VHH binders against o26223. Designs and how they scored, part 4

Target 1, 191 residues: o26223; the task's number for its first letter is 1
Amino acid sequence: MKLLWTSQHIKVTVHIDGKVSKMDVLEAIKTRRSIRKYQDREVPEELIDKILDAAMCGPSAVDERPWHFIVVRNREMLEKIPEVHPYGAMVKDAPVAIIVCCDSSLEKIPGFWVQDCSIASQNILLAAHSLGLGAVWTGVYPLEDRVEGIRRLFSIPEHVIPFSVIPLGYPAENPGTRDLFDPDRIHLEKW
Short names: E, the ipSAE of ESMFold2; O, the ipSAE of OpenDDE; V2, 0.75 times the mean of E and O plus 0.25 times the DockQ between their complexes.

## First folded at step 16 (VHH; framework vhh_7nfr_2)

Design t16 (at its last look DockQ between E and O 0.01; V2 from the best seeds 0.00; counts 0 for: pae O 11.1 > 2, grease 24.8 > 24.2, placed apart)
Fold by OpenDDE, look of step 16:
Structure t16 (fold): chain B 191 residues (1-191), chain A 120 residues (1-120)
Amino acid sequence: as target 1 above (191 residues)
Amino acid sequence: QVQLQESGGGLVQPGGSLRLSCAASGFDFSDYAMSWVRQAPGEGREWVSVISYSGGSTWYADSVKGRFTIARDNVKNTLYLLMDSLKSDDTAVYYCARDYEWGDDYFDYWGQGTQVTVSS
């Protein structure tokens, strides 16, 4: 028999051999939602590892791979993030957050690091979802106050730019699905 | 057929200890995270503990942290819950549950439960 807790996905199996998620890519993309409420449940390290692995699988400009990741589990630090990130209130309720950063010293082409870190961030969201977790992208860059706030809080060197804070946890909400397809945004051959 | 069978419940005095077992069959036990959930009369379900497929990660509800230990033996297809320093508030039916891999449910299978009563 099925036991209902909430209508949320829970990842059951993360194999060390890196088994592929049973959620197909399109399903993950289409059904992913920002999750801002989390269960009082720890996220296994195995899941974080898979998420970070996914985060590093995205393309980057000339393969510069400028991204670094800070995995934050410390409750005190998680609770401090909202103090410097006004839209990061949910971070204090998450069991873990990933801070995506750019090491500017790794940048080969100026400006593309934003795209690179965005790709990494999105992969984190998709991977999290595919693994039964909820997550939300809280933007840090390019807002200077947030950048400096996160920098100070985590003692991030000047050459490293915090880009996003992504809290993760088992979801405690179900915002439902959305149909975001808009044919008016599609232009054929020319605008 | 997936089967989960809890055992080990009983009546104990406050401060006592119990060890619950859950015998799993009908599926690859080592591929699934397993949880203990409890429900007291008139109360909602409470998540007690979860253990990852390999046993490498564990979680405990605040209410049981430091007192309960979840473990598993993947060779014996058995989930355990070691309960120490039991309190009256621990009185509940304890369920072994297989975490649901995909879908809207937290668990796709669970046992019949075993009654744990902590009373002086």
Scores: ipSAE 0.000, ipTM 0.246, lowest interface PAE 11.1, mean pLDDT 87
Fold by ESMFold2, look of step 16:
Structure t16 (fold): chain B 191 residues (1-191), chain A 120 residues (1-120)
Amino acid sequence: as target 1 above (191 residues)
Amino acid sequence: QVQLQESGGGLVQPGGSLRLSCAASGFDFSDYAMSWVRQAPGEGREWVSVISYSGGSTWYADSVKGRFTIARDNVKNTLYLLMDSLKSDDTAVYYCARDYEWGDDYFDYWGQGTQVTVSS
């Protein structure tokens, strides 16, 4: 059930275990957890395509859509990410990682690209979860040593800013859900 | 049961040195980045340093860069902080932590801390 990427209108398919692709959006948001242990199982290219399609559906400042994505499956490259990211040990064990980047030449309103790329990054996490995958956001920007390290490792040009590295795969852990609602964070009409 | 136990703190004069240790058990130590975090009296926690799972990469807060060295021994399951040129504002309880930085559980286990006091 591969997607034919040569068409404007890709056909939506449902896997035999299908519940993942039909998850309610509020369920996805409430049940998504950071997953750092992955099964030794390939993630099909069609799922990555669906995740990136979802990433690009986010709103952006004045519709600037400044994001670019690097899909990393090469084992050697995945194993090098921990050299420049001290928390990146799980990346070496992931079947795939997505690097979210900002192309600053697409920026229309200065400084909003961080919000734009944050939205895309969160969409990746939610889409991965809805498809039965686990993922975690590892921070790159604004930490200069990490930005420089990732840029160098993946030959990212000077005007492109790596924002986050998101390893993903079929989960090998289940941390459960949390009850985080706090009504004291809600202010009506004013502070 | 995950356990982290700091030791090596004490009273030292300005300009002095200390070596902190953190013994780890109950998990695969070599699979995790490890951090030192400190808390001075009446203040919030301040991240001090982190070391990658293999020990190949280290990072430091600007306040300690050039004076502190983080190290790990994955055979002994031990994390270290070598503290040189200590100043009075280094006085704090020092904690080791298992560290993911981001995500729902980014500091999921902490030690009980070891007191470092720099007094003139």
Scores: ipSAE 0.014, ipTM 0.407, lowest interface PAE 7.2, mean pLDDT 86
ESMFold2 (binder alone), look of step 16: mean pLDDT 82; pTM 0.832

## First folded at step 17 (VHH; framework vhh_7nfr_2)

Design t17 (at its last look DockQ between E and O 0.32; V2 from the best seeds 0.00; counts 0 for: pae O 8.0 > 2)
Fold by OpenDDE, look of step 17:
Structure t17 (fold): chain B 191 residues (1-191), chain A 121 residues (1-121)
Amino acid sequence: as target 1 above (191 residues)
Amino acid sequence: QVQLQESGGGLVQPGGSLRLSCAASGFDFSDYAMSWVRQAPGEGREWVSVISYSGGSTYYADSVKGRFTIARDNVKNTLYLLMDSLKSDDTAVYYCARDYEPWGDDYFDYWGQGTQVTVSS
C-alpha cells in the first residue's frame, strides 16, 4: 500500500510497510525546502535510521568522519532547545530532532570538521525529504551562545562541538519550490 | 498577508538614543524569530540583532553589542530595538525582518519598508 504525499511540485510515495519510493538525487536537491511545521505524527525509527545512515555516507577530510548524532524525542528536551536557539521555535513542535556534533578528538585536519558536519547535515535534509519528511537546518556552530546552550542542555563534553540542530517530521506546510539558479555566479576559466 | 512596519527612526547626535518599533501583522508573531537588519548607503545588508520567538534568547552583531537591545511584545505583535550610544557608523535604514537565518537554508522571507536612522553632529 502506497501513501502519496503531494506537495505543490513534488510527489513523494511512502509505503506503509516502511519502503519508500526512490527519488532521484537531483530531484531531491532541487525540490528540498526547509520545513518548520509538522504533523502530529511520530516519525518511525526506521526512517531515522535511514536518515542517519545517509548522514554518515558523505565524504570527510581524510575520511576522519568526526560526526556524532544525538537523536532527541523527549518532549521536555525538545521544548528547551528554543530557549538557547533563536531560530529553534519549530523544534518544540517536531516529533524528533537530530543534533549533529563533531568529536574533535577524531579530527585529523584542523577546521575541516565544519565541512564534514555540513555534508552530514545536508545529507540528513536530503534523506528526510526523499523519505517524505520535512526538516530544517538550524545552525549552531559557530555561534558561541548556541554552541554552549546546546552543550549545556545535552551535557555534551567539551571536546565535542554541537554543529546543527535539525528538527524533523511529517510536513504540515508546503512552501513550494525555488529557482535559485543564477548564471551570474558562474565564471568560466577565470573570474 | 504578512506585514512589517518599522517606525521610530530619525536624526540624532552621536551618543544619542533611539527606539525603533516594528508592527507585525498577518502571521502568528510569537512563532517566529525576528531580526533587525540595516543597510547604509552604498553598503550591503548587515544583520544587527535577532530575538527568539519567546524573547528568551537574543543575539547581536559585534558592532552593536552593549549598545543595542532587541525586545519583543508578543501580545502587541511588536518588535523593538533600543539603540544607545549611537555612532555615525550606525547611520542606515533599519529593517524589521522575519525568519532570518544567516547560515541557514533560508534568509529573510519578509521585511518592512525600513526606517531611516541618521547619526550626525
Scores: ipSAE 0.014, ipTM 0.306, lowest interface PAE 8.0, mean pLDDT 87
Fold by ESMFold2, look of step 17:
Structure t17 (fold): chain B 191 residues (1-191), chain A 121 residues (1-121)
Amino acid sequence: as target 1 above (191 residues)
Amino acid sequence: QVQLQESGGGLVQPGGSLRLSCAASGFDFSDYAMSWVRQAPGEGREWVSVISYSGGSTYYADSVKGRFTIARDNVKNTLYLLMDSLKSDDTAVYYCARDYEPWGDDYFDYWGQGTQVTVSS
């Protein structure tokens, strides 16, 4: 007496800031903006856990999954990042930042870790947005002074490469949406 | 209040030179990369050049490489564009713009009022 098309065995209840989180993936991609101003409000650990879970769902070259993440909440450490990252001024104002790193001992194909960590970084941005947070990607790799500066600040071992620093928090700005579709970038069959 | 004010534009003959200046106030100038952007009549804005916050790195659009030089003075809070070997298609309003980190989805958050450069014969 079981109906194949109407039976559901899994019950899921999710409460985020008193709201059920529901956002279509295309909506998230289209509406995500770089957010550089944040409320003076902590981000719950539960949300960071969800964001990092999403980050690790990305594909990687031959499933190498080379990524590691450093979660930074300490005010003193957040305020030191601009000392080694010339565009990182907003990091000092964020309640939390995530540093995306590559553990080179996990590489199976040299050099593809950049694509792998880029995918994880973008997933962090999209997941944060879907949870009502704002974030921005600040570049570290391949700029040698930034890489070494971040490595020194966070005691990152030589075989681990800091890739990006992503400050995030509840947004204190709304830059609006953009229409960036450019049909001249689309080539059918060949260039 | 962030303010950017360009000057130094004018009328020049082809092959001539001009030096543009941009006075910046209302923010910590040395914390930002700065760009020049131009707009020809009836056209969209075209990025011209960028200089890093310290002045240690510069980049140019292909259309101006070898002819234009970007510079900054972080003591005077002033951005410069030295334009040599000017051509008629350099005719445009030139804007000074404050630049964000290039990974962001909006590079420029403040613009000057612009200064007119006209190259004609």
Scores: ipSAE 0.015, ipTM 0.341, lowest interface PAE 6.5, mean pLDDT 85
ESMFold2 (binder alone), look of step 17: mean pLDDT 82; pTM 0.825

## First folded at step 18 (VHH; framework vhh_7nfr_2)

Design t18 (at its last look DockQ between E and O 0.02; V2 from the best seeds 0.00; counts 0 for: pae O 12.4 > 2, placed apart)
Fold by OpenDDE, look of step 18:
Structure t18 (fold): chain B 191 residues (1-191), chain A 120 residues (1-120)
Amino acid sequence: as target 1 above (191 residues)
Amino acid sequence: QVQLQESGGGLVQPGGSLRLSCAASGFDFSDYAMSWVRQAPGEGREWVSSISYSGGSTYYADSVKGRFTIARDNVKNTLYLLMDSLKSDDTAVYYCARDYEWGDDYRDYWGQGTQVTVSS
C-alpha cells in the first residue's frame, strides 16, 4: 500500500497499483453527487492532472477537441467568482476550481462545442468522484451575465467562451444516494 | 488481521451523554484517518465524524456539530466519540471505520457496532 499525504494531516492509503478509488465506472456514475461543502484540505496537483486527463478523453465532434481548462487555486480569485456567478457561492470555499472553456477557433462544426464541453465537464465530475473528491457543475454558458463575468474576471479572450465552473475539494458532506431510474422515460423502438 | 471493536453504547435519556470507544488492532493505527458512522433502524448509514491520523483535524456532520467530539489515542490504538446533549434522533448503531479516503465508499474496515438508544 502507498500513503498519500494531505495538507490536513490525513493519511490516505492507496492500492499498490496507485488507484485511489475502489469503484468501477458504473459505481462512479451512480454514486456521484454534487458536492458543495469542502474540507479545509488542499487537492494534490497529481489528482488535478488525472482529472484533466480524464476531461480530455471524451469524444468531440469530428475530433475538434475545442476545450481549454483554467485551473484556479488563487484564493482571491476563487472568492471573486461568486460575485459574477449567483449560484457559485461554494466556489469560495473550494481549494481549487476548473473553468471549462471553448476555443471557438478550434470549432469545426458550429454548435457541437456545447456537447464537447459538456462531456469534458461530466468527465471532470466523474474523475473527481472516483478520486475521492467532491465537485459540482456550475453552469456559465449560455447565461450572458455569467459568461461575461467570468470572461472579465479571468481575462478570457473574446473567441474563447467560458462554459462551466467546477469547484473541487475533499467533500465535507455526504449526500445520500438517489435512485433516478424512471422507466417512463424509456421508449422501445418508437415513442 | 484488521480488527475494530466498538464499546460504550447504551440507553440514555435526552440531554444525556455517552462516550464511545473503538479499539483498533492488526494495523498501524496512527497511519489512518478514522470515522464514526451511524445507522438508525430503517435508515441508511450516516456519516457522523472523522479525524485525521494525528488528530490534528476533525470533521463533523451538521447534525452533530457542537454536541459530539471525536478524539483518538494513538498510543492506545483507540478512537473515541464523546456525545453530549443527546437527542432521540441520535438513536442508532454506531460504527467505527478505518478510512481509505474521505467518504463511505472509501472506508475499508468496520467494527460490529455499538447500540446507542436515546429515550425518555
Scores: ipSAE 0.000, ipTM 0.252, lowest interface PAE 12.4, mean pLDDT 88
Fold by ESMFold2, look of step 18:
Structure t18 (fold): chain B 191 residues (1-191), chain A 120 residues (1-120)
Amino acid sequence: as target 1 above (191 residues)
Amino acid sequence: QVQLQESGGGLVQPGGSLRLSCAASGFDFSDYAMSWVRQAPGEGREWVSSISYSGGSTYYADSVKGRFTIARDNVKNTLYLLMDSLKSDDTAVYYCARDYEWGDDYRDYWGQGTQVTVSS
């Protein structure tokens, strides 16, 4: 909820038409947690659209933008992902998952697609959090058995590489925040 | 309250065998991957083995591959580590842990540990 300051220094709460309240970017980054428990509540298509718009705002090597996204809502498909992803049990309980993929035909600098798709994946997590959703990154690449399993399940062509599976939904858990700042990880001028 | 309780450690001769157990309570055990981790005297914790939520996939550190077997019983909510061909370098406190593989809470709950000592 937006809080307005007036010339009388009176706290005023106003409703902002049509949208959720905005979260400060640093707050979003610091408070985002991996969420693996979801409410039995559908995620509207418009929120998925906003999340994918944010995913595509990431920088990429020489602007190659190699990413493609598969939006999975089908219960049978969501339940099959754990069969090829040994740590993806929570996907069966998610109302929706996003598979981040690289189209290798768009790659301009060899190997940088991993960084590109990592950026898109993290933007999905942050955007979901800012919209009141919870999400978690489950790894696919570089584990070849998982890559091939996901490729088979979703009929992904050989030149397209599934990178991550990100289940998301309205959170049914609150793991809280952590203070992880460690000044010993900061090196000035040199190592 | 998440609780993990290891047992089955002890003193064993080189070449011997032990079976460790980890009783789990306070959470839906069958929804979580699990790991064994060990800590030798004066050393940091070393990952030993992991098992997927269903038991369908198992993973081992190179130092124990072929000698150790991880297993789980999702009806009894129990994790196991079968240790064969034990050697002195296996001496450590062994912990079971709840495991996510990926995330900001990677291995978030630990047991109290059980001592394994391999000595002649």
Scores: ipSAE 0.317, ipTM 0.689, lowest interface PAE 3.6, mean pLDDT 88
ESMFold2 (binder alone), look of step 18: mean pLDDT 85; pTM 0.859

## First folded at step 19 (VHH; framework vhh_7nfr_2)

Design t19 (at its last look DockQ between E and O 0.71; V2 from the best seeds 0.00; counts 0 for: pae E 4.1 > 2)
Fold by OpenDDE, look of step 19:
Structure t19 (fold): chain B 191 residues (1-191), chain A 120 residues (1-120)
Amino acid sequence: as target 1 above (191 residues)
Amino acid sequence: QVQLQESGGGLVQPGGSLRLSCAASGFTFSDYAMSWVRQAPGEGREWVSSISYSGGSTYYADSVKGRFTIARDNVKNTLYLLMDSLKSDDTAVYYCARDYEWGDDYRDYWGQGTQVTVSS
């Protein structure tokens, strides 16, 4: 039975009038794209608050919630991030970036913090998209040079590990949609 | 329009050297990490090397480490691949690509490629 997945082109109508059209969760997931070009437009604090709220709603190992967030709006700091992040060029053009960090002192089970922070980071991306913003995940951990670079730049304590840098802004590009479903990656009952 | 044009390929003997170039246009070259990938006959595209937007960081596939060197000139909008100690297994079409380390699509643009043939 060939499940004909009819690619319903969900037209994400970004209503210009600032009214955040409610996007359902599946639509958000399927239509989200990495956005690396941003408008010269500030992101309201209210949207950042909503995004951060979403970031903290994900599960974590034994509910350890080890995440911290640095919200960066300072232009000089944004412009310095690419100096320590070789794939972070777009950060200099974003009106805001969120740095997701782990406080290791909050870990209850060693190692799961990576999953915790990943979940938080993904929620940031999805929330941003649902709110009409574009964002992209730039990895920091586990590359030492990036970790230390971000640490120094933002005076992050040794027990806190920067995990990701996520620039956000109103999109100035449209990468289109993708179909990423791959039945070859699905195994029934056994490999 | 984004354009990538590879050049410098050719026929060389094992142990020989080649220098590939990729001329970039239609975008701010210095804002993007760049990669070389290759595709041998009957095989899929294989990642070869990447370089950060500033050139400060370079990455190599294990198969080419110590033999290949990726470089870029952001003034000339050109990407390079220096290939030394070439082997028969290096035979492929080589593509330069604009890429991102993270995101939905690692590589979003490719050139037409240049043929590299290593044969005795």
Scores: ipSAE 0.025, ipTM 0.491, lowest interface PAE 3.1, mean pLDDT 88
Fold by ESMFold2, look of step 19:
Structure t19 (fold): chain B 191 residues (1-191), chain A 120 residues (1-120)
Amino acid sequence: as target 1 above (191 residues)
Amino acid sequence: QVQLQESGGGLVQPGGSLRLSCAASGFTFSDYAMSWVRQAPGEGREWVSSISYSGGSTYYADSVKGRFTIARDNVKNTLYLLMDSLKSDDTAVYYCARDYEWGDDYRDYWGQGTQVTVSS
C-alpha cells in the first residue's frame, strides 16, 4: 500500500509499507551499473513515484530546484527516441524512460541548472538500483541536435531544456561490480 | 558470444589509403553504435571515430577529420573505416568496439585489432 500524505484537510488512503530499503547508500553507489538490457516486465507506477521522489531530494543551487520530469511509457514514443538520439537504441527496449528537464524560468543562478539536473539524474540511477531496477543515463544536453530533437518529439516548450533520457526496467544483464578507486586522483591540501 | 573481427590492415606508404572492416556476430548489430579506437606503440588507446546504430550520425577525432570515413552495413553486420591521406602518425593497432557513448562499460566488447603501418 502506498501512503498518501497531505498538510491540508484532505483524507488520504494510508498504505502501510513498513519495509525500509535494505541497501546501504555506499553499497548502492559502489554497485550501481549502467543497465541497457531489460526484462519484458512493466515497472509499477509506485516504483517510478519512489524514484522521482528521490530525484527531487537532491540539493540545487540556492534551492532553485529547476527540474521537471517526463515519464514515458508509450511504446510508440519510446521507439521514436532513437530517431533523435544516436546512442539511444536501448530506449526502445525499455518499459519506461524518464526525461530530466530544466525549466529555465526557475533558474536563479545562471548555468547551475546543469549541476542541479545532473544531481537529479544520478539520484534516479541510484534509487532505481536500490529498488532492484537497472537504468542508464543517455546524454542530451549540451548537444543541440539532441536537445531540439527531444524537445520536438515530446512537445517541450522553448523555456524547458531536456537534459537527459534515462531508460529503466528490471535488468536482463548483470555486469558485476568494479573497483575503481585510484589514489593518484587524490591530492592533499594542493594539487 | 559477441565477436568482433577486424581486417584490412597492412603496410602502406604515406599518402596512401586503406579500408578496414569489422565483422560483427553474436548480437543485433543494428541496435548498437560502434567505434574505431587505435593504439600506437607505448601509448594508451585513442578514440578515432564513432557511428550511430543506424549510421545516421558520425563522429571523428580532430586528428583524422577529413581523412577518415566511418561507415556501416547493417545488412552485412559490418563496420568500416576508410582511411585516406595516411600519415606516419596513423601507425597503430586499430580496434572496433561496441559503443554506448555514456556510462560505465560504454565500450564493452572489442575486436583483437588489425595493424596499420604507415612507413616510407
Scores: ipSAE 0.231, ipTM 0.628, lowest interface PAE 4.1, mean pLDDT 88
ESMFold2 (binder alone), look of step 19: mean pLDDT 84; pTM 0.855

## First folded at step 20 (VHH; framework vhh_7nfr_2)

Design t20 (at its last look DockQ between E and O 0.47; V2 from the best seeds 0.00; counts 0 for: pae O 4.4 > 2, grease 26.8 > 24.2)
Fold by ESMFold2, look of step 20:
Structure t20 (fold): chain B 191 residues (1-191), chain A 120 residues (1-120)
Amino acid sequence: as target 1 above (191 residues)
Amino acid sequence: QVQLQESGGGLVQPGGSLRLSCAASGFTFSDYAMSWVRQAPGEGREWVSSISYSGGYTYYADSVKGRFTIARDNVKNTLYLLMDSLKSDDTAVYYCARDYEWGDDYRDYWGQGTQVTVSS
């Protein structure tokens, strides 16, 4: 058993056979990468619960919280997603995927559900990373063919809009980090 | 190591045709979507066309729709672009790229490019 403490960041390693990470939020944002190769290893339900808890902690327009999540573990269903998602080949190899959806009947301010579901999707990526998992956002909305394909596959009602499909698992690749800071994108006081 | 090698460019008159090829190696080609991107002198790169990992879905920029055809051969690990009805503004270096569509490594590997020139 190991316990790691720092005066700047508190990191706790609780168990040697399983690792619960306390990663600094800026570190998590900077080091998260899109992961498309996964170990043949099941993701415990407890970790999925923690990820979805984090997803629902995001702010939303007027607290509308329009999001719904479909957790997909069924092998047959995971293998069908690439049939309707032309960039989703990696989903067939993932142990689990999360489909982020908008229930349009919960929308209170027109059009902000896209921001709401984007926040939830990014929180899923960051939470997965902090738990030692890798994930990638595959886009569904606003591409009509993908929206309808995913809706049909998962029997999603017409008033519910599938927004993103996020396969995740223990990573089997390490793309490394990149320095993407670009000062030319920063404008002081005005454009 | 991932390698993409374009070929088939050349000099053509307006209205002419070319077929570009991109030989892929160092990765499982059939697991990846692929794109053609072009760059005219002194300009940024412009997306031209994309094809899904299986070849079942194809996408085209409005400027080339109806004139260009993207295809792939997953047995030969080769990406193609059939270019018909070429116009002078199609003049560019054409690159093939491994395409993720979304992510922090969007279009991460590029070939060296092949020059297409449409003039006189």
Scores: ipSAE 0.306, ipTM 0.672, lowest interface PAE 3.5, mean pLDDT 89
Fold by OpenDDE, look of step 20:
Structure t20 (fold): chain B 191 residues (1-191), chain A 120 residues (1-120)
Amino acid sequence: as target 1 above (191 residues)
Amino acid sequence: QVQLQESGGGLVQPGGSLRLSCAASGFTFSDYAMSWVRQAPGEGREWVSSISYSGGYTYYADSVKGRFTIARDNVKNTLYLLMDSLKSDDTAVYYCARDYEWGDDYRDYWGQGTQVTVSS
């Protein structure tokens, strides 16, 4: 069954306080928080598809697009992820997780894959938030123990590098907003 | 409300041993990695040790490796730091901290600290 990805304009409807509103890009960026508590509620496949579509829309070095994604819904596997990720306890409570990976065989310029996969990971977070889901970026690369743990757990081939694990679900917490703007980090024309 | 309370600090001679405890409440203790951080007088905070949520992974600063042991009891909601072969340089206030990710910037709650003094 060829999943005909029809380019339908992803109307991102975020349910905030029971109201469906379209979240603009700046709002999504500014209001996004790491969410580590999730409702006992399944995430529809359609939302995951939209999130993955967003993940693949980011730029990459010379358009190498080295990313691969493992979508994990199996409860047993979700429960095993924390065993190899010492800070990934929340993954066991999520209805789904996305593992972002790099296929090194697709890399055109050495080293830029980290940036590429970071962009993809961030897009996942933003898209999830825009869709009314909560997510958190749990780092895998460059920590060797995590990389190898995830690799073994999911039988990831040697030329593919797990980069991040992103649990997703409907949020069961509200961390509130934060202001991270720091003018001291802005330099005009020169340092 | 998240609470962390350290205990077990005191005065010991060089070469002595102490056992620190941190009692955790107000959250699911077993869902979080935990850390010990210390601060000596006039110095910045120094990471000492971390332990994963299940206790399966432990990490140590080079300065304490081989002498200190981090442990946890998830049934008792308690974090421990076993300190052996104490040195004068280990003198500091020791803090228990809750981690949500690896790194100094990824601790969201702290205890009040317990004083450890190593002096002859």
Scores: ipSAE 0.036, ipTM 0.379, lowest interface PAE 4.4, mean pLDDT 88
ESMFold2 (binder alone), look of step 20: mean pLDDT 86; pTM 0.874

